# VHH binders against F-box associated domain-containing protein sdz-33 (sdz-33): the designs that were tried, part 37

Target 1, 300 residues: F-box associated domain-containing protein sdz-33 (sdz-33), of Caenorhabditis elegans (q9u232)
Amino acid sequence: MATVPFPILCLPDFVLQKSLKLMGVVEHLCLSILSKNIKQLIATLKGYPKCFSFKFVPFTSLTVVGERFKHFSFRFDIDESSQNANLRSYTDEGTYITLTVPGFTVKHWIEHVAYVLCRNNSIKLVLWEPNIDEVYEIVKDMRTVEVVIVSSEIQSCHLLKLFPSLRYLGVYKAPISAQILTYNLLHLEVKTKVTLNDILISNCSNFSISGNDVSDKELNFFMRSWIKGSNPRLTKFYIRNSLRVRDPYLETVLFQNIDYIETHKKIYWRTFEISRPDGTKADVMWDPLYNSYFNMTVQH
Short names: E, the ipSAE of ESMFold2; O, the ipSAE of ESMFold2 at other seeds; V2, 0.75 times the mean of E and O plus 0.25 times the DockQ between their complexes.

## First folded at step 23 (VHH; framework vhh_7ubx_2)

Design bb4 (from aa1 with R103Q D104H; at its last look DockQ between E and O 0.65; V2 from the best seeds 0.62)
Fold by ESMFold2 at other seeds, look of step 23:
Structure bb4 (fold): chain B 300 residues (1-300), chain A 119 residues (1-119)
Amino acid sequence: as target 1 above (300 residues)
Amino acid sequence: QVQLVESGGGLVQPGGSLRLSCAASGFTFSSSIMTWVRQAPGKGPEWIAVISSGGSTMRVDSTKGRFTISRDNAKNTLYLQMTSLKPEDTALYYCAKGIPWFQHYMDYRGPGTQVTVSS
């Protein structure tokens, strides 16, 4: 863990700063709770990138993505009587350690780690727990920019009230609601069942659908509706369907009653252009070999 | 002139408990980071727990939470509360001034107190 030849607390600040730049994320966190002087130096290091992203799984873990996309996961150990929380990590030397700061709750740890390692309050939430009000109280002073719902028990209607500036939402197990679909998200990712009607009422800019089998006739209806002005905020639409045998007549069904131009044709992907009457164009690409992808990009 | 003197070791049966003490002098104890280290027969030194001046701690999970570091700044004393002792805990235990990861923290240590766990 440590490569510094002298006790780090005895060094002049300039030498100390150079030594800290040679250390990793876990060492920085450990030192930050042992010395307030070192905490401040780590938080203010110049010309030294620390972390690219910050992910919180309430009451379970905190993940920091560091240099070269290394993941550093920290697990919470919570004392039920006091709500004080310890943080556990695995060092580069192969040792599991536990960090304790008197009086720290999960909220204190989130704020501390964000301050020391990430220099910002932006977080991604992964929600397994049904009580989102409790989670909100922990993260309300953070900038929540992305939420992924992985619990079947969480409903979407209250989520948008708590996070009105939300830009990215993933819904992996719970049924998608009309409230979520009509919300003006930058990105919406859905891995649960959606219908053609759900797609048509959606108001997000980038829509990604996995784990669904949207038929060619449904995609045809969607594209014809888009040509007539549906989904006016849509920029990117991506579907990953299940694999199936390639249909040699797929193009006829998919583009029935649609004026299009084929712009690229290869064995494993094909590209087309469709247009609205106002001149707005969209590029359509799909995988005709396995019929497993549909990708539409709108130019605005 | 740093001086550290450990006490409280001895022979104990498996499952027993001990509280080790480390009396400190020759420096400002209340502002110092302190460490407990052990050295088993035929093995190198192993740091066990660290405590900051403010009471924040870092501990190795190999002791599975059975050992608790604490300090009493009014008495200039560092403590290690050990519970559920096992034969593998048999070692010389000593306190040190400083943070693990730096090769010089061992230069500021006491002579240690022996802990022996046998039936």
Scores: ipSAE 0.585, ipTM 0.872, lowest interface PAE 1.5, mean pLDDT 81
Fold by ESMFold2, look of step 23:
Structure bb4 (fold): chain B 300 residues (1-300), chain A 119 residues (1-119)
Amino acid sequence: as target 1 above (300 residues)
Amino acid sequence: QVQLVESGGGLVQPGGSLRLSCAASGFTFSSSIMTWVRQAPGKGPEWIAVISSGGSTMRVDSTKGRFTISRDNAKNTLYLQMTSLKPEDTALYYCAKGIPWFQHYMDYRGPGTQVTVSS
């Protein structure tokens, strides 16, 4: 019988796998471009958690989110005429490096990183005003493209048409459009100015607002409107306000003309229950010291 | 037996250019991963650039993009094109077979070629 060369009898893949499990995400990416054998081994590595998701800032950066939400950032260095792209990142030991694969574009890098480091994970887009059609071409063939962060009002209507399954949307710097407010989102996060009317016309399930100071009278009107049937899809509503000096009449203003039951009273938060006529109930939680947050959760 | 022999070093004025070569024998060069390393007096070795058999590369930012690694598989030769040389680039430069910080790549290195950048 023919003899097998010694290297195969040493089980090199087992030893190599153990070494790879001691390395970080950036080192795995580095090794994956240097050897097809190592690339395949990393992609199928058992007992090593793969990254959960991507954050893509078009033509600028790619961030991979790993275990315990650790972030691994890669910056693109792009030749605009050829669209060839290099990646730059820090290794675990703090060395800043540049990775080059002949012929790779941004799209090739996203596909490569997904294959090696992540699978079937959602992609998050952070849009600063890129050409959205170019962004779509890059990400359309990804396995999951459901988390999108929108930074521009002008792109919002077109973006919604390109990504009709969009579930999560953030609007941070541009004025928010009625198209966004009325879209049937699982989660809408706003850090730009919104009015009471914007809140009332919203059609999302979870609405998170910061960077606004919504008054207690406006919150009262919102709750009275909700009791009458506004915001029918809403399940969670959260506002983070600026810190304020405590107002001793705050509860009176907030719940004026609202039937409620106080369910929990602590120094740093108070919890109340309000109801629609059909029996639907919501828990309202609010910070009595500084009025720094307001939270309403519709009971399931 | 693996053999690596570097050449092309020398004394160069700041801003000058050099092209280092590494002649390889005793292994299948065209399927190997190759690395350039430098070592300044009193400092530990610093890998500079790595090239795969397929031409993919990894390089450190400390060279500010002034150095380009390349290979000629037909001639079994590794190259390092150095431009805009600075006094801090003064070091012994040698090539190595393998992937930095992963395997025994330093066990298969050449004797090196000296690069000195001074006025």
Scores: ipSAE 0.642, ipTM 0.895, lowest interface PAE 1.1, mean pLDDT 80
ESMFold2 (binder alone), look of step 23: mean pLDDT 82; pTM 0.827

Design bb5 (from aa1 with I99V; at its last fold request DockQ between E and O 0.64; V2 from the best seeds 0.65)
Fold by ESMFold2, fold request of step 24:
Structure bb5 (fold): chain B 300 residues (1-300), chain A 119 residues (1-119)
Amino acid sequence: as target 1 above (300 residues)
Amino acid sequence: QVQLVESGGGLVQPGGSLRLSCAASGFTFSSSIMTWVRQAPGKGPEWIAVISSGGSTMRVDSTKGRFTISRDNAKNTLYLQMTSLKPEDTALYYCAKGVPWFRDYMDYRGPGTQVTVSS
């Protein structure tokens, strides 16, 4: 007498959960659209690390990042007549597939992926177009925590009103605005022109600037202003990929009229400490190996 | 006892269409996930489309737009509508109960129906 096969739909939850723990993120998504019972088991699966990052490129793709920083990308295939959307991706076995759920739009997929694959409802956006209203309608039930703006224009006031949970903002192509600079962001990354005045009015905690020509004289002014109390929320200020070459006479230009302690001096990099009158200290350094022109870290 | 019986195969010219059927009995078809699998001569089996009880589907990219999986729960029948057939679609096509990655779809399948696409 042969062993009676055990049908998948009749398996005890413990057996199903063991099998699901052996499967990857894409297989979980596939199974979650095929059975509501399996969807619930995957969403509540103990001992399986959920994806910690969820990124949406409107009308193009979703990306989640899981254990060991493994990236899983899903490309939208949108039917323009119905606005129904399919997802395409590779399984762990390398099969390229298309997933279809009757009536699913881009918004339905975002909510489904977040529920099944992700730790929480936080989402990151990459915006290629300046009009954000359609994107907002898709993601308004999510907690938008990061936005990267790659369009050449930005509706600064509107963006900040629509996404009140925003903590991380990247501005890659549009001119930076005073409203963004003065907003209380955790992280601001700018790849367009930033002036000394922009730095002085900024209210972010971590400010990263790339591809700029801020001079050592301007940085000296900034540091003297910081010593006198400017930028009170600043924790880290970092300039990468500067168009300038570091002046070898740092004491006569960069630190002019600044009391400092040199804490490290080696052939390729030097580290300094400056202080406010209240005792707050900041480390100042640069590291050509990491293309770092100026790195100031405040010790709060 | 699960029983699956395929029909609708045959010889067809390139660019032609076929509709495969899979008659199901011995289980609750309307609540089951169903899969179409094909096996070309000298090749291993390849699942090509899956359909849930609610109509959600998963399909391999190589069949996008040419093959449509569907079901009629009143008739306990699974379908595969094939269009724009090509010689590389020549294979034994069979239906299975279950999903890829769980081995029961290999244990619950029909004998298959041959599709041959040639001039």
Scores: ipSAE 0.658, ipTM 0.886, lowest interface PAE 1.1, mean pLDDT 85
Fold by ESMFold2 at other seeds, fold request of step 24:
Formats: C-alpha cells, sequence, structure tokens
Structure bb5 (fold): chain B 300 residues (1-300), chain A 119 residues (1-119)
C-alpha cells in the first residue's frame, strides 16, 4: 500500500486532547461538526469546564455560558422550505462564520450543542412567540428547567404539563394562573399584575415581583398571614416598588399588629425579625427613605 | 507523500465567476477534512472554507456567501465555486489537508492557483 493518509484524526487521542484543552467554545463547536472522533473527544474532555447554562430563543438563537460567565451566542439561519438550519457565530478572533451540517434542523443543533458544549441536557427557554406546542416538539428531549414568557399571548398554566422539570419561571406580560402560583417552583418572577390573594396562595420558594406597587397595608396583611402559617414553602420574598419619598410615619402601617425585633438600623435600610408561634423566624429588610423594595427571607 | 494541485484560476472581471479545482493524491481523500485558503499580495493567509468527509462545512462570512466548497470523493477532487467576484478577492488560492488551528494544515498544501479580479 503506497498511500499515506494525513488526516487530523491520525494524531493519538491524548495529543489531540491536549490541543483541544487550549481551544475555546466556538472552536470546539466548529471542530465537532468536522470530525466524529473530535466531537467525541470534546464531549468527553476531562479537566475542561463545560458550559453551565444553555439558552434557546426559538428560531432565533442559542446561547451558552462558560467559565467566568463568558457568553457565546449562535444565530440560526433557517431555510423556509426545508427547515434545515445553519448556525452562525463569531470566532474568538472576531471572524463571523457559518456552520452547515447536511440535514440539520434547529432540533439537531440544540442536541448537538448540548452534547458537545454543555454539562447536561438542561435548557432554558425565552418565549416571544405564542405557539408553545411547536417549541415543545423541538425541545421535548431536553430537560427544560427555566422558562421566561415575554409574550402576552402564551397560556402560562399549559407550561406545567409540557415541562414537568420546570423549576424557574418568569412571567412578564401573560396573566398568571392559580395553577402556576401553587406549583412548587424554586423561583417565580412576575412582572405582570399580581393581587394580594395571588401572593397568599403561592407555593414557590423564591418569589420576586416587580412592576407592581404593593401597598404597605397589603404587605402588613401578608406578614400577619405568614405569621399565622401562610406560604409554608416560601424562603425568599422580594417586591420592587416604584421609587418615591416615603412618609416617615408609614412604618406604623407596615408593622401594625405585628410583634417584631429591629435587628439593624441604617439610614438607607433597616432590618426586622418576625416570628411564627412555632419559632420559625424571618428577616424583613425595609427601605426607610423610599418605598423601593420589601424583602423577606425566612431563616433556617 | 501528500500532493495537492490547484487549477481554474485566472483573470476575471468584477462580477464574474470561477470554479477552482484541487486534485489530491498520496492520501485517503474521502476521509480527510479539506480547506481552501487564500493569500492576497503582501498579506497573511486567510482560510475561506472547510469541508468534512461527511459534507459538513464552515465558511467565513467575509466572502458573503459567494463561495461554495464542495468535493467529489470518486475523483479525489476538491472544488471552490466562486461567484460575484470582487477586486478584493484577488489572491493566490490553494487547498490544504486539515483544519484551521492545527499546524499540519499549512504543511500539506498545494502551490496554489492565482485569481485576479480586475476592472
Amino acid sequence: as target 1 above (300 residues)
Amino acid sequence: QVQLVESGGGLVQPGGSLRLSCAASGFTFSSSIMTWVRQAPGKGPEWIAVISSGGSTMRVDSTKGRFTISRDNAKNTLYLQMTSLKPEDTALYYCAKGVPWFRDYMDYRGPGTQVTVSS
């Protein structure tokens, strides 16, 4: 035999692995589509920190986040007739490139990027479009752990049936349902309208509300309800209010009929401790200059 | 002994088209990753497009999608279809065995074919 093949794949795996450890995320993605051996070496590369975050904006982009919180974004270029997709990105040197794999759809790219670049099959979604069922078919083989709903038209309660692994939910414009509120989410972030009753029935561990001005009377009612045992799974509750100069006597409204201990006093924040009869305690942080936030953290 | 021989270059007016060929011998072409590279006068080499044995490709957007890499494994031949040529595309074009970012792809290249785009 007189032929002498010289492909990049002739190097020993150990030598290739040392070279790959010196390369970045985009270079890894590029190499992974050019060689099955290199794809496997990258996916199993020991001592190389894989991306810990993987985000999908349907039909628009993928983003992964690596060490030191460095972001790598890949934009889809989708053929309308075939639904085949190319992926575009900048290299580390700033060159804009296009990656093409015959027959790859958006779903193929998601699975490939997760396998090669990410620690696991967990995915985050940002939903701007109203038709969640199409998105579900694309990501159903992934573990969807976070969803942010930007669209005003998406039915938020349908998400729990589609994404049973969901732990983090942001709802920015769509109405929020009692089913979502009572679900045991790790984190619920709401920028749409929320009533006091919605707060009281919630079962999430961390509840963030913004874009609402919750009154001191409503916060007082919430705290009195919590003291009596409401929101049993809540560990952190945060409300961001509009900035305004607070009347210094409004403290009497906020803590009316509440036994508390002031634990810290500064001109720009004060902290208080409230307790349930069973001894469970919570720290309350209050802005005495403005009614800009209310923060309650349940102690261990 | 890797051998790569390019052809198909020449003088072309702006807006014209060329198809470059690269004849390969001395290695298993059908299993190799192949790259087109260009070098303009007085400048360093710039890789243009890469193709895997399976047909996956990577291309730089500086060519604005005007260049298409392809291969014919039965003929051991790599191609670069160039369209809408511009004066800035004037360069020596050569094919290489391997992938950008590894040193061996610059060691396994042909002598090149000149493309000149002149008004």
Scores: ipSAE 0.655, ipTM 0.891, lowest interface PAE 1.1, mean pLDDT 84
ESMFold2, look of step 23: ipSAE 0.656; ipTM 0.899
ESMFold2 (binder alone), look of step 23: mean pLDDT 82; pTM 0.821
ESMFold2 at other seeds, look of step 23: ipSAE 0.637; ipTM 0.889
ESMFold2, fold request of step 24: ipSAE 0.623, 0.592; ipTM 0.884, 0.868
ESMFold2 (binder alone), fold request of step 24: mean pLDDT 82, 82, 83; pTM 0.824, 0.824, 0.835
ESMFold2 at other seeds, fold request of step 24: ipSAE 0.645, 0.599; ipTM 0.889, 0.878

Design bb6 (from aa2 with R103P; at its last fold request DockQ between E and O 0.55; V2 from the best seeds 0.65)
Fold by ESMFold2, look of step 23:
Parts: structure tokens; C-alpha cells; sequence
Structure bb6 (fold): chain B 300 residues (1-300), chain A 119 residues (1-119)
């Protein structure tokens, strides 16, 4: 009796391609480390949706964001003896697995994941306690568009030189510098202390601060300065999670010497409109239900 | 003729170690993806570790790093080094050609070697 070679010795590319289209992102990554042929098929797979962004927490995790904002998280497991990095994740069936490639470092994993799962090289960094130069060497071939500095001291001039495409910056515990404040960011989120002067020199479009207790007199000065042309790129400025309790006479202090229109008045929140001489308008809101001590939105 | 023959099983006390071997012939072992599978009595098969021709691996967390898959392409042999064995590891262990999720997975497998962990 004679044996036939199919399926004995190989899986044809057209059958493999069909099988791959039925699998999820994690299974694709798993198969891509097992065969160069499968890696190439996944990277060039026609009609298969690609993931569109990365979130990298150095030496901890990598998250890939796919269609409909599905998140696929991978945890790094670094071998103390070799400094090789393994990845861990759940399959679609819920099995927790470990992936090992001989000689792979964190940089190798980022390059591999980008090649097989996503053609967009943009990345978000979440920095706890890393050496920023070490992180840069890992991600320098990616387009870094967002950085969140959680609990580390990083030289601001150095950060901006390393990541010239930066649009979003969060600074949670480190002091914030004038260079960062004046940088042309789309979003700046701050949970560390900022002063009125810091606010006035800022050049970001969206400025969010949390845990700061800016007085109504200081906000009045800010708004009068804005009316005269300060902060020309500002679109949104808001203070959240303030420990201050707003004075019940807010309009007499907050809007002192400001022409305004009250657009809504409710028991628990009020909305006002102020304008620049050139006709640019901003909505100002106070809403204690959402702990929104101050919320200003410019209508450009 | 694809042939896979396992050896190295046996009776061992909890905490013990075993090294399983799988001798392969009748196909190009050095270019193949190989899998260790176990099957406890009355249960379905459970893949536990996969290894590529280049040494990349995928393994299940249930072994908690106690099992190491390896291969020697010059000897056409697949290995499973088992340490810190527990009664839950009692099963028939066999090697298979292929990888989970693909259609030809386990078209070729060995008869298996019994591992029994009891006091």
C-alpha cells in the first residue's frame, strides 16, 4: 500500500492562509515565531485587519490596539541570567502561554510585533522608572507620539530632543519645566504642581491639570490675560480633582472685570461665555458633580 | 514513513524529575515544528509545549516553567525535561508533528510514554 504526502509532510500556503484568517492577533504572534514562512504570510496577509497602535510600558508590557479598539496585552518576562525577554499572553481560548525566541530582547520583540501585526510605527510610552536613554535605544525606529511620565525624573530638554514627533505628554510627579510648557504639544496633562505663571506661558492646545488648587483670583487673571491674547493655541483648559471648594459668590470674584454671558445656570453647574476682541469665544464651566473646578473650551 | 517513538517515562515520587525523549524518523525533523502533548486518563489531549526548527517555543502556564522543551536536530530527537513533578502531571506523554490551530496538527504522533507521579 502507498502513502500520499498530503497532509503528511507540509501545509500548503493557500490552506495555511485560510487557516490564518480565522485566527486572532495573539495566535498570529504565536505562529509567527515558529516559522519564517508563517511569519511572512502573516505580515503580508491580504484582507486581514492590521493593528494600528502600540502602548509600551518599558520592561513590563506591550499592548497592541486593533480594530474597534480591541486591546491585546503582552507581558515581558526577562531572564535575569541572559537578559533575554519572553512574552506572556492569553490565547483566544483563554490559555495563558509563554513565548520564547532565542536571543530576543525587548527591542527584538517590539520590532517583531510591529513587522507582523502593525505597519504603523507610532507608539505611546508609559514611563515609571526607566533610564530614558535605554528606552530611546529600544524605540528609536518607532514614531513616539505620546509619553506619560508617571514617577520618574527626566530631563525635559533631553526628552524633547529624543522624541521630536511628541504630541501628547503626561507628567504626574516630576517638576515641569518651561521648555515643556512652551512646547507645541497637542495635549499636556499634569498631576504635579503648576503655578499661574506656568499656565500663562504654556503653548499646548489641551491643558489638563489635576490635584492643583488654583484660586479664583488667579483664574480671573488667567482669563483676563487670555482675553488680551495669551495662550493663542489653547483649545481646552481644565482643572479636575481640586481640593478647593468654590466660593458661592463665584461670579463676583472669578469674572471680576470680565465681560461675559451666562449661557446656563443650574443648581449644580453653570456655564459662561467670554470673548476676545477678535471674536474668538470660549465656554467656561464649573461643575461640582464631576469635580470640575474649572473647564474652559475655546471655539476656534 | 513518519515514525515518532517516545521514551523516558516511568513512576516517580512527587518532586522528582524525568527526561522524556522522542526519536523521529521518516521526515525532515530539522525543519519541522514539534509539540509535546499529554493526556490524563479519561481526559482529552492537552498540548503543553511547542518548539520550532530554530528553537523558538510556546508553552502553557500550567507547567509554571517546570518543563523545558528542547531538540537536537543532529540526532532527530525531541526532549522534555520535567522537574518538580506533581500528581497532576500523571498522564500519557507523546510527541506530535505540527502546531495547535493548524489543520494537520497531530496527523502524526507517537504511541506515548507513561508518566506516573504518586507516593
Amino acid sequence: as target 1 above (300 residues)
Amino acid sequence: QVQLVESGGGLVQPGGSLRLSCAASGFTFSSSIMTWVRQAPGKGPEWIAVISSGGSTMRVDSTKGRFTISRDNAKNTLYLQMTSLKPEDTALYYCAKGVPWLPDYMDYRGPGTQVTVSS
Scores: ipSAE 0.657, ipTM 0.903, lowest interface PAE 1.2, mean pLDDT 83
Fold by ESMFold2 at other seeds, fold request of step 24:
Structure bb6 (fold): chain B 300 residues (1-300), chain A 119 residues (1-119)
Amino acid sequence: as target 1 above (300 residues)
Amino acid sequence: QVQLVESGGGLVQPGGSLRLSCAASGFTFSSSIMTWVRQAPGKGPEWIAVISSGGSTMRVDSTKGRFTISRDNAKNTLYLQMTSLKPEDTALYYCAKGVPWLPDYMDYRGPGTQVTVSS
């Protein structure tokens, strides 16, 4: 019994803006689907940091990362017959809610979330399934900058053609391909089998591998090849969790026929320096306590 | 003068259905965001569903999809279709103009209609 006449029947924009600055990311998303005016105010809200990371796990979830690295996850609830999608999430107060917009598909949600919550159209993908055409249709208006392949298969040439802005690629289960190895990536992470030949043909800047059996003899060959000019874009090469035990006679195997300097700034582990004839230098190290079998970092 | 009047409550058996109505006057209903709120005995108010002028909705998990909010802008009427009712749904149900988190939330609300779910 608290119906009261009020001279203002809706909130002025400046009151709305002040209120919005006090709210969290999930509340912004909620309000943005309920009012076109509020959607626009949120999208242009000055003095409110937009989320800097936007990740899509196809048909499963969206995640944005905002101020202080807070993660906000939204799970899809998809109607199979219509492909209409609802989003579910927790409010800041801990209430679990479902958001419904008539006619919204997964693609509509991605575009809406990017517009309202994110700084730009960059998106990261985590692919559990090998079929990428449907995912591409959903995200083709976004700038895909990172992909992690968890699937056991990769359509290597197709993937690279569809995502020309790709800078980071992780391959966790599928065999690595020459098409990916020779592509100019900023970062390539591989958790499957990698051979000496794969290393030699690679064109990425940062190459991380795990769970492999590359020998010290093969690493010696790689380093000699690098000294002669191979892998010209490589800035960091890192091997973790090797299946091998390091040979105690390092100079007879790992550094055979390589001029090196053991550097004076070491602590707790051994650090070495190798050089190309043009003066380009690289640091080489390993640390058994960190399961670091081999780490090479180019100094420039 | 803003006026909201609820109807359709009553006594119902568990598993039953009810349709609540909220007749609105004194404001532009078709452009307003509307909310159903319930208040169980001895508890604070709980918003349960919100609907925009365009039909977008937000709903709480506590109703588990059993309640559907809708509106008829030509009749200036808000509806709540309730199904599979449980004793825990017993509460005073009322409609409000506005949305949670904004400062004018529940400034304009009706007196409510009682829903009692009992064997």
Scores: ipSAE 0.718, ipTM 0.919, lowest interface PAE 0.8, mean pLDDT 86
ESMFold2 (binder alone), look of step 23: mean pLDDT 82; pTM 0.811
ESMFold2 at other seeds, look of step 23: ipSAE 0.603; ipTM 0.887
ESMFold2, fold request of step 24: ipSAE 0.654, 0.650, 0.610; ipTM 0.898, 0.899, 0.884
ESMFold2 (binder alone), fold request of step 24: mean pLDDT 83, 82, 82; pTM 0.823, 0.817, 0.818
ESMFold2 at other seeds, fold request of step 24: ipSAE 0.645, 0.717; ipTM 0.896, 0.920

